# Designs tried in a protein design chat: VH-VL binders against UPF0659 protein YMR090W. Part 3

Target 1, 227 residues: UPF0659 protein YMR090W, of Saccharomyces cerevisiae (q04304)
Amino acid sequence: MSPMKVAVVGASGKVGRLLINQLKANDSFSTPLAIVRTQDQVNYFKNEVGVDASLTDIENASVSEITDAIKAYDAVVFSAGAGGKGMERIFTVDLDGCIKVVEACEKAGIKRFVVVSALKAEDRDFWYNIKGLREYYIAKRSADREVRNSNLDYTILQPGSLELNKGTGLLQPLDKLEEKASVNYSINREDVASFIVESLLHPNATVKKTISLVNGNEPMEKFIQSL

## First folded at step 4 (VH-VL; framework fv_cosibelimab)

Design a29 (from co7a with heavy chain V50W)
Fold by ESMFold2-Fast, scan of step 4:
Structure a29 (fold): chain C 227 residues (1-227), chain A 123 residues (1-123), chain B 112 residues (1-112)
Amino acid sequence: as target 1 above (227 residues)
Amino acid sequence: EVQLVQSGAEVKKPGSSVKVSCKASGGTFSSYAISWVRQAPGQGLEWMGWIIPIFGTANYAQKFQGRVTITADESTSTAYMELSSLRSEDTAVYYCARDEGSYFDTSGPFDYWGQGTLVTVSS
Amino acid sequence: NFMLTQPHSVSESPGKTVTISCTRSSGSIASNYVQWYQQRPGSAPTTVIYEDNQRPSGVPDRFSGSIDSSSNSASLTISGLKTEDEADYYCQSYDSDNHGWVFGGGTKLTVL
């Protein structure tokens, strides 16, 4: 079996950078593609990280341009987000950017798609009255719906609050999520990146799934066996 | 292009308070954490606290708890650090710095720094 | 709580390589990411390394970072030293238990 070729949209983000490093280090994968917005980022990934890179600004690129960038790849990860970079970019990146990548995957014949979403995106009561998060969650919820309505072998990952701590490899069991107070719904970025890798390596457990990611006490391997 | 611009130098008497401002321009203010760091003459960097303006969440170093208050005004893209009960050992350059965080992340490398504000506490 | 300890000063000749250490007093250095900041006299600090070993755009390849769990230390390495590298260097890491930042004491680099 040939190593899987993975293209990462949003490679320059914090989760994306960690994911690129993990994919590069793992022999189950070929050199990954970093899909980035600027020439400086292309130069960084090619010259300093030592991976492939494509200058494809997801905010402004057409579906055809995205399709051309990813067509040689077996799987696509969407880990792009506007985050704190302006409300307009939530609509053009988190919502429309994700939808365009889904359409590009369908056009390219790429089935495997992993997207980084947000915890409890379907539950409006959870996020609707949190100042500053409403537009973000509207975008994530709507993008997730488009992903589910596609013909892709999707995995939707819904992490809690993203932290910069080193990964622990320990997750909160899904059937015990509500035992945590909501203020403690947090997940290390490195654990999100690791779980993306594990999702790609364990498609039988993760395809067509929406998976909440919150740190806890269960080893990641055991968590996957429970899916 | 992001820039943090701080208020000018202050001279204060012992026992008074000082309020330093940090105005952000370029990019989104509200969703990034802003930290305050001080540096006494010839000394190292000392973290005082941070705020995430959009959530109104602030946290302080134990050394400064009860004396420091960090606030933000989203309408003017300005963060403030107020230090009360000033002592001569509070003489320092005070910096604001932006964490490269996301909506859900309160910890990240400091990607932009203000120019610093010298506060001198003397009788 | 933990402390980050750096040597007070290091010096080296132009063109040579220098390494600055940052040792964590309790808990693993690998538990949290380490950043490195450069500060020239009269200036605010700027980032030269973030997340242990990542380099910001515009920072020369001569700067690199590493983690050594056996000594519980992070290191900043500057190769091909130039006079413009003279500055104070600070390491920084996050204290998850207290939800705040910890800085090392700083290292004065002299290039002579």
Scores: ipSAE 0.041, ipTM 0.590, lowest interface PAE 6.7, mean pLDDT 88

Design a3 (from co7a with heavy chain S107D G108S)
Fold by ESMFold2-Fast, scan of step 4:
Structure a3 (fold): chain C 227 residues (1-227), chain A 123 residues (1-123), chain B 112 residues (1-112)
Amino acid sequence: as target 1 above (227 residues)
Amino acid sequence: EVQLVQSGAEVKKPGSSVKVSCKASGGTFSSYAISWVRQAPGQGLEWMGVIIPIFGTANYAQKFQGRVTITADESTSTAYMELSSLRSEDTAVYYCARDEGSYFDTDSPFDYWGQGTLVTVSS
Amino acid sequence: NFMLTQPHSVSESPGKTVTISCTRSSGSIASNYVQWYQQRPGSAPTTVIYEDNQRPSGVPDRFSGSIDSSSNSASLTISGLKTEDEADYYCQSYDSDNHGWVFGGGTKLTVL
C-alpha cells in the first residue's frame, strides 16, 4: 500500500509543471519524476522544486533509454508537446515520442498510462479544416490509436483550448458537451493537471477511457462519478 | 507564412477609449493566441493580455484588468484591443503578437509581431 | 508574481563579445522558458532566442542563450559584434502563478 510513484514526461511544459507541484503536495503520491530535455531543467526540479528528475530527451532517446528512466515507477503521464517551433518536432515528440513511451511502459511492465491529447482527435470533421492544426491533430489522433492498441491501462485526456486562467475545478458534463455553446471549448491548464491527478486516484472510473476536458459548471468529483 | 498588420495611429483625449486592430494573414488565426504588448516612450515592453480567437476567451494582466478588453473576429482574422479611461501615461506604441502556447503547451515565443500602433493621449 | 531585471545598457566594440543578463526576482529562472527579443529603433521586436537557447531560422549562430541557476539568471550572448546588432534586447518568461507573460526592462546595446 505504498504511495504511487509517477513519472511525468513533459514536466517542463505548463501543464507538466502544475502537475509536478500537485503530485508533490499530495500524500497519495511518492516524490514524482520529472522527465526533461535539458540539464538546467534537471537542476531546477531537483534543487528548486525538490523532486526527482531524469535527463531524457524524448525526441532523441531510444525506447531502451526511456524504459531505464521509468522502470521504478507505477504510472507514467505523457504531457509533452513539440511547441510551436518546427513541424518535424510534432512528429518526433507528439507522435513518435508518445509511441516510444507506450513501448517503454510495456517493456518496463508499467500498466498505468495517462496521455494529454486534444479535443475530438478522432473526429476529422472537427479539426481537418482548422488552418494550422491539421498536422498537430494528425499526430495526436495517430498517437491515441497506438495508445488504444496497447495493453496498457490507459486514460486519454482530450482538453479543449488551454487557457492561462487559474483552475476552477469545474468541468462540462460529457453528455452536455455540445450544449455549451459548441465554439467555447476552453479548459484551464490547472484543471487539466488536477484531472490527471484525479484519473490516477480513480482508475476504476478512468481506465480505458477517452475523456473530453472542457470547463463548465460541474465539480470534478461529480464529473468522475458520472464516468 | 504569417503577417500581422495593425490599424493606424490614433490621437485621443483623456477619459476616452481607443480600439486597435490586428489582422492576421498567411497562417493560422483561430487556434493560435494573440497577445497585446505596449511600449511607452523610453520604456520597455509591457504585456497587457491575450486572446484565443476560436473560443473568444481572453486573459489580462492584473494592471489592466477592468480597463482592457481583447476580442477577435474569426471571419476577418482580426484581433482587437480596446483600452478605456485613457490617461496621458497610456501614450505608447501598442503591438499585437502571436504565440502557439495554447495548443502545444510549451512556452512558445511571440513568433510574429505586428508593426505597432502609436496611440497618443493628449488634450 | 516576479520581475525580470536586465542592465539598462551595455556597450562593446565591434568584433568583441557581449553578454546581457536577465535575473528573476522570485522563483527559479529555470521553472519557465526564457525568450529573447531584439528591437531596432522604429521597428517591432523580433525573436533572437527562444526556449532558453534555441535560434529561429535566419538568426546567426553568434547569438546564444543560457541559464545560470546559481545567479537565478538567463543570459543572451552575442559574439563577433557588428554595428547592426545595436538595438534594445528584452528577455521574457511565463508566470505560471498569474497565468501571464513577464518582460525584462530591456537593455540598450551600443556598439562603438
Scores: ipSAE 0.025, ipTM 0.565, lowest interface PAE 6.6, mean pLDDT 86

Design a31 (from co7a with light chain Q54E)
Fold by ESMFold2-Fast, scan of step 4:
Structure a31 (fold): chain C 227 residues (1-227), chain A 123 residues (1-123), chain B 112 residues (1-112)
Amino acid sequence: as target 1 above (227 residues)
Amino acid sequence: EVQLVQSGAEVKKPGSSVKVSCKASGGTFSSYAISWVRQAPGQGLEWMGVIIPIFGTANYAQKFQGRVTITADESTSTAYMELSSLRSEDTAVYYCARDEGSYFDTSGPFDYWGQGTLVTVSS
Amino acid sequence: NFMLTQPHSVSESPGKTVTISCTRSSGSIASNYVQWYQQRPGSAPTTVIYEDNERPSGVPDRFSGSIDSSSNSASLTISGLKTEDEADYYCQSYDSDNHGWVFGGGTKLTVL
């Protein structure tokens, strides 16, 4: 009945910015909250984009501080745009940041949680020998496990290689993922943002799911019907 | 703060090779893609290729495939572009540029540019 | 496998508005984000517009971008022209099929 209030952690990242714009443009949602790390980012979202913003540095904020930032919201999206910007930050932001947001959601009584993870996070053979990605994938796999062990109505999205192209709205069917060549395990960031919106609008199909996101030829609506 | 500093100008003979460096300072080197772009005198910008330093993997524009090699040394935060079988039409300013991206991302807009390196190919 | 075509040059007087087009030869211009770079003589390019119509910090709101599906083109519009805007302007978009970047041929803006 009432439009859903969504808080986006990592709003200043590429997926986060696209998501904020889509949420703002969609009447099913109230003005979203951009959770960001710097005052310049707060000013950008408030003054240029025209949405709510909270200066909450996920790396340094306590669970209590995060809880206070999100407590008025119906759903929380964790889109870690800081992952990969320094090895130490992978553990403090992508892993511990995600865990703290899960704990904050539980403390605030917020059930709906969507997290942007990474393709094949459970499959060590896929990522274990890629120089520089091992730590990132260890963090993503571990965070996903903590999310699954929570009491939240979670959706874990595992996108392939993230590209800055216009969204097509077309996904590769899950049962045909392995038919796609690995060089083509790519997904437009705008399609990830769109799928987050669709996940929030279709909880019955997406709650308690881990969903691989790779571009293909199936319309997003058909893909969701198959979940 | 964040800077890309390139090696100095080079004068090369036709048939030789040139290797231009691009040293990153400030920020994280390995998690950003580094592209190479050239500009012949009075001409437009031409993309040559990109590297993701954490993988050591590179991709090249079709025109340069087989002549260009892009590498990165994470220990020195330096990317390199080597162009072989030089011709007079390879005379150009060569730029490195950083994508704002993250892991797997080679498609982000260029947020920082090197100052450029003039390579002159003359007989 | 596409090209981006720009006019070679445009001219306009101070205080007026100028628009520079960037036309995609195949596939939709809306398929990939368009960036715009400004390059002054002797300098490296700098970003004035990214993702169709986003401005980096420090770029004045006189600079704006747009997409026109009817002409399959992107446009850079500069209002309130100043002499300091005199430069070469390049559009850029990503080629998903080849996993690489495509630049337009560039447009020389003269403010007379």
Scores: ipSAE 0.082, ipTM 0.586, lowest interface PAE 5.1, mean pLDDT 86

Design a33 (from co7a with light chain A30E H99Y)
Fold by ESMFold2-Fast, scan of step 4:
Structure a33 (fold): chain C 227 residues (1-227), chain A 123 residues (1-123), chain B 112 residues (1-112)
Amino acid sequence: as target 1 above (227 residues)
Amino acid sequence: EVQLVQSGAEVKKPGSSVKVSCKASGGTFSSYAISWVRQAPGQGLEWMGVIIPIFGTANYAQKFQGRVTITADESTSTAYMELSSLRSEDTAVYYCARDEGSYFDTSGPFDYWGQGTLVTVSS
Amino acid sequence: NFMLTQPHSVSESPGKTVTISCTRSSGSIESNYVQWYQQRPGSAPTTVIYEDNQRPSGVPDRFSGSIDSSSNSASLTISGLKTEDEADYYCQSYDSDNYGWVFGGGTKLTVL
């Protein structure tokens, strides 16, 4: 078929920028759309990276504005987050921003949706008492629930702690995820971007799935085959 | 807003160790990376290492491997940098800085800096 | 393991435009984001540009960042120079081969 047209919400973030570069370099995809919140970011993606860009601040944009931005695309990736900019933005970006993008996909007739969530979002015992993370995880868990309740062909990716280390292409098997409990749940951000690409290329394995992404010893291709 | 407040200036003898603290307030401590950067008098900025407090994991610049230890106490929202086997060349202002990004994102730009701690190594 | 090279000093008159370069010794400048920090004497650094060309809130639009792949360098450009822009400027990028951060040597900007 024709190369897939992908719109990336949160393209200016660190995972988002790696994803835009990987999509641009891969002939299975048409020029991606970087959805960003400032004019400087639009100028960067259009003039320096050489991709399409839309000035659509997910925090303040209406569902109709988001729908207009994405309506020409085949798939949407939500990789946006509040970051350290304020706890109120967790509510407006991580939670409501995600929900508005889901609604915009439904209105635009776009079925394929990939969201970057957080490791063990459903497991309150894991995150409830981690200082400073409760509000973030409440938002991620709630957004994931809205995604699952949609009519979209969704993939929910739940990465662990994002590391400075190079991408390895190696993941921890899902049936052995708890073996990491005594050390850490780290994941390379480049491997998150690569896994988003692989999710879009392998819908039969990844549609309607919630997938934990943690560093391990299993090659990504083998990991996907086991989903 | 986020504030990083460091411990006060120290004077140390060669061969001793120094431990500098960096107390965070006004934001998320545990999920953000805290880096340590030093600056010798009249010189540039030099990265020493980073810690991710929530996971207790630290990484160090190769130059400091074996001499530097970075730790965190989540209960007090404080990161520490301990440098051992001090030499006169270790005389510098030591800064802590928070790596920008979403929760768990550990390699972003430094969005908040501590005020700096002068460590003087003299005999 | 790479170095970031900056000129030691640059000077320009008030109202003019100055550009400070940051050249990567090995690997592509586009492989990793570049940040720019401003430091006045006795103060901690503050961010003026992050992720190649983004401005933090409160930084005037006179400050801009760019990447030039042909020279393997990043540049900080300050237009409409003010006396308060006088400071040391440092570029920074991530070294994925050694899993850590690299700073440029710094550039002293004098506004005369």
Scores: ipSAE 0.013, ipTM 0.509, lowest interface PAE 8.3, mean pLDDT 86

Design a5 (from co7a with heavy chain F104W)
Fold by ESMFold2-Fast, scan of step 4:
Structure a5 (fold): chain C 227 residues (1-227), chain A 123 residues (1-123), chain B 112 residues (1-112)
Amino acid sequence: as target 1 above (227 residues)
Amino acid sequence: EVQLVQSGAEVKKPGSSVKVSCKASGGTFSSYAISWVRQAPGQGLEWMGVIIPIFGTANYAQKFQGRVTITADESTSTAYMELSSLRSEDTAVYYCARDEGSYWDTSGPFDYWGQGTLVTVSS
Amino acid sequence: NFMLTQPHSVSESPGKTVTISCTRSSGSIASNYVQWYQQRPGSAPTTVIYEDNQRPSGVPDRFSGSIDSSSNSASLTISGLKTEDEADYYCQSYDSDNHGWVFGGGTKLTVL
């Protein structure tokens, strides 16, 4: 019953920052840990946001260093990505960074792990011929398989294209996902953050699940009930 | 590292069309949206539209619908803005800008701007 | 469908602080991120603030952004004014309903 202690890898990203704010505002959670890459980001989260922060560059940190950063926490969220910063970062952040965090969770005895992946990562035909995204999707698909093969109580979230809109709390039902085929697959970043919070609050519905997140008309609570 | 390079200045007659290019280097072209913004002499910035190359989709400001077409060629990492039925009031500097608000979870929406292309419409 | 309204011009002496407002006509200013761009004569715009209050690398900490929901406005504040800050400043936010960007009318900052 104690408030859950959550560590967020990639806290400085747009989804990560929204997630930190939501976790801080929710009494079900203790002050979260922002795991970030630069000293400026540490200063921002400690001094401006008022949360805990760890300078742990996931791209270059060892599994032991990551383990030391997270070992006091109950759950870990991986919301880090290469973000178009070069092909090499896709392998070191999206793929190996995720794998190292999974290994660090196992070493620390942390079971609850939520990862932000990509829409239709398993469907190679969807992404294989999309120029500029093939390597990203190879990394996401491969990382997702490593997550599923772990001993963790994982939740894999696969958002569509991320938008800067405020969250609506409304998602596209999973059995109606293909109705979006004639329009852009999009999802509000704040709704991804909200769904991470809901995943942590509803483990029975979300543990061992891979969940596509796309904007729609179904309230998030109803969406979770259908999982 | 990331750079947007636009085509050179153009002089066009009323009723004609102009097609401005914006070539991106550095980073992953397809994963970013490219917006087009114009600025008439002594006036403010006016958003015209955006393309998301990976989806092949474009959206336009209502004022320009029917006259503007934004396209992208992923093989050359180049976005294009074509404006038809040119009038003297279309005389402006046209900018392309990279918008990271769509696919990748990165910093800032308009992080890189092209140098601008002056289009003059006169007879 | 909304407009962003900025003052046409502001003037301040070197070393002083200036604040430029950006007011949203419909819907909450807090519903979408606000960006601020600086444009010097003859140059393309450059970002000075993104996501309400973040600074890009290379932008001095004299530049800051804030949101005031009570006035439905965003503000760009420049402290320790220098002559090099003389430029046009534009706010920008996203229109979720029309899936596009809206710019403010721009504010000419004169440092004298």
Scores: ipSAE 0.092, ipTM 0.607, lowest interface PAE 5.6, mean pLDDT 87

Design a7 (from co7a with heavy chain T106I)
Fold by ESMFold2-Fast, scan of step 4:
Structure a7 (fold): chain C 227 residues (1-227), chain A 123 residues (1-123), chain B 112 residues (1-112)
Amino acid sequence: as target 1 above (227 residues)
Amino acid sequence: EVQLVQSGAEVKKPGSSVKVSCKASGGTFSSYAISWVRQAPGQGLEWMGVIIPIFGTANYAQKFQGRVTITADESTSTAYMELSSLRSEDTAVYYCARDEGSYFDISGPFDYWGQGTLVTVSS
Amino acid sequence: NFMLTQPHSVSESPGKTVTISCTRSSGSIASNYVQWYQQRPGSAPTTVIYEDNQRPSGVPDRFSGSIDSSSNSASLTISGLKTEDEADYYCQSYDSDNHGWVFGGGTKLTVL
């Protein structure tokens, strides 16, 4: 089959940069598109990384502008976030930014959409009383709901706490997720990027799925086969 | 306003350990990563490590691996940095600093800093 | 591993413009965000620029940041220099290979 053309929203973030590198290195994919918010970032991805880049600030861009940026692509990954401070950006990036990209995919006729969300976003009892996370989780849960209500072939990835370590390629089985409650719901950023690649390569296992990502002892290939 | 308040100055003997505290107030402790940075007299800033309090995960600079431990107590909104096997070159002001990004996606910058704790290592 | 190299000192007169560089030794300067911190004598550092070119609330628009991929450097520019700008300035970026933070060596700004 012809290589898949992937556009990455949030390419300049830590997960996004790792994802761009992995997509570029994998012959199953055409040169990816880095969707970024500054001209310096465009120059970096075009001149240093050697991939395509679009100056499209998701926070301020209209749905039509986003549609124009992505319309030549087969799949879109949303890996953008505002962080814990600046409540306005939680609404404009984590919530509305995601919704606008979903609408842009629908307008462009792009079916394949992968979004990086947050662990247990649907489970209010998990996050409702965690100090400082309520607004962020409201945004993630609401965005995930809009994704599920779309006509897209979506995959919602819900990583645990993003770690600073190199990837292991090992995940916690979904039926044993709660065993990590006594230890830590953590996941390496590189493993999130790798799992996005695997999701795009294995649509039958990952389309219309919400998948919790936490490091464990199961190889990713085996994890995917159990989905 | 968010404040990070550190414990007072310490004088330690070579070979001993020091544990510096950093108490956060006026904001959310669990949602932000806390880094530790030191500054030796007349020198620049040197990153030591970070903790993400919500899940108790920590990572350390290679130079300090094996003798630094960073912990957090969510119930008291306090982060700790313990440095063992002290030597005279560990004499420095030690700062805690909060990552402006959320604990979900550490991105910097360090938006709030503690006042600093002078640790003097002398015989 | 990479290093961030800054000039040890810069000086300029009040009202003029000064630029402080921060050069990355390996890998692209644009591959990770660059922050800038100001440290006045006897004080903890404070952020003056984050994510390459953004200003925190309360930082005057005289402070600006930029990235130059051709020289592999970031720059902090302070226009309309005032005596209170006299301080040490540090750049900072994330090292993805070592999963930690790197600071530049610092630049002492003298306003005279």
Scores: ipSAE 0.014, ipTM 0.525, lowest interface PAE 6.9, mean pLDDT 87

Design b2 (from co7 with heavy chain N59Y)
Fold by ESMFold2-Fast, scan of step 4:
Structure b2 (fold): chain C 227 residues (1-227), chain A 123 residues (1-123), chain B 112 residues (1-112)
Amino acid sequence: as target 1 above (227 residues)
Amino acid sequence: EVQLVQSGAEVKKPGSSVKVSCKASGGTFSSYAISWVRQAPGQGLEWMGVIIPIFGTAYYAQKFQGRVTITADESTSTAYMELSSLRSEDTAVYYCARDEGSYYDTSGPFDYWGQGTLVTVSS
Amino acid sequence: NFMLTQPHSVSESPGKTVTISCTRSSGSIASNYVQWYQQRPGSAPTTVIYEDNQRPSGVPDRFSGSIDSSSNSASLTISGLKTEDEADYYCQSYDSDNHGWVFGGGTKLTVL
């Protein structure tokens, strides 16, 4: 029906920037909101990209401040991460930042929530001994559980290793995910952004789902039909 | 302030090995991939390989496979490039560069470069 | 497994516009992002354009990038040319299949 208003938390990140561009270009969506943490980033999105922007540092903002920023929007995407800025930021951004946004959505009456998580976050045996990722995965797994415990119409996206290559629109079928076990589980950031858009456009297939995103040979449209 | 500081110039004999260091400061070392690029006198830029320090995973250009080894020491925020079986054609300035992709990612654009290390291979 | 081809040199007068091309030998130029680096004599390279057409903070808007799929090429355009723009310019793109970077041969820009 009417164009969806989407707020993107982590808009300055690599997936976030691609998502803002895709939402701006698609008539199914109203001008998106870039939620960012610095005034320079606000100026960039307003003056150079030509979208709405809110100065809301997810690490330090209260639930009430986040609620005020998003309350005019129909859907919220959480695509923020610590970016390897140390263990403290994994807990304050990846874990608590996500939890605060979930609470803000509930308080604002916003049901539609999409979060970018990590491949196989529930499976401790998969990630427990991956060098440098244990704390990150603890945070992602815990945040995902909080999302599932909410009353939101959530979609949890679990991408493999993120790359900056242009999107192919091709994903690995979920029932063939383990065929990739002996090779790299990779996914283009642009395909993650595209799949967020498709999730928002196809809620019947994606609401209350946890979806692994890995490069493959299946067109995204066919992949969604199989969900 | 982020900067990459490389070790000093080296003079090596054919058949020997050289190990160049690249120390990162001002940013989070483990969060970024580090690429190595060389430039022979009067020639263009040639990519040699990359390491993701947090994983210890390295990828190498086919031309240098078997001769180059890239490593990282997270405790000292230092990446190393070792090139073995040196030839006169290996005389070049060697640069490290930070890949601004995430710490899982070797495909981000380069945002900071080291000052370069001249390696001269002479008999 | 591709090459990026640039003109060896370009020359133009101050105040004019110059364009440097970067052509991909196989596969689509649009398959991977293209970056542009500037290298002045005696210095390390610095980034002037990333992800096809984005400018880093501090790079003037005189520098712009574009992709042309019909010619399978990327272009760096410098308007309002200044003497300080004299440098070698290199394009770069990522080869996903081999997990590696490919540089163009470089273009020497001379300002009259």
Scores: ipSAE 0.167, ipTM 0.667, lowest interface PAE 5.8, mean pLDDT 88

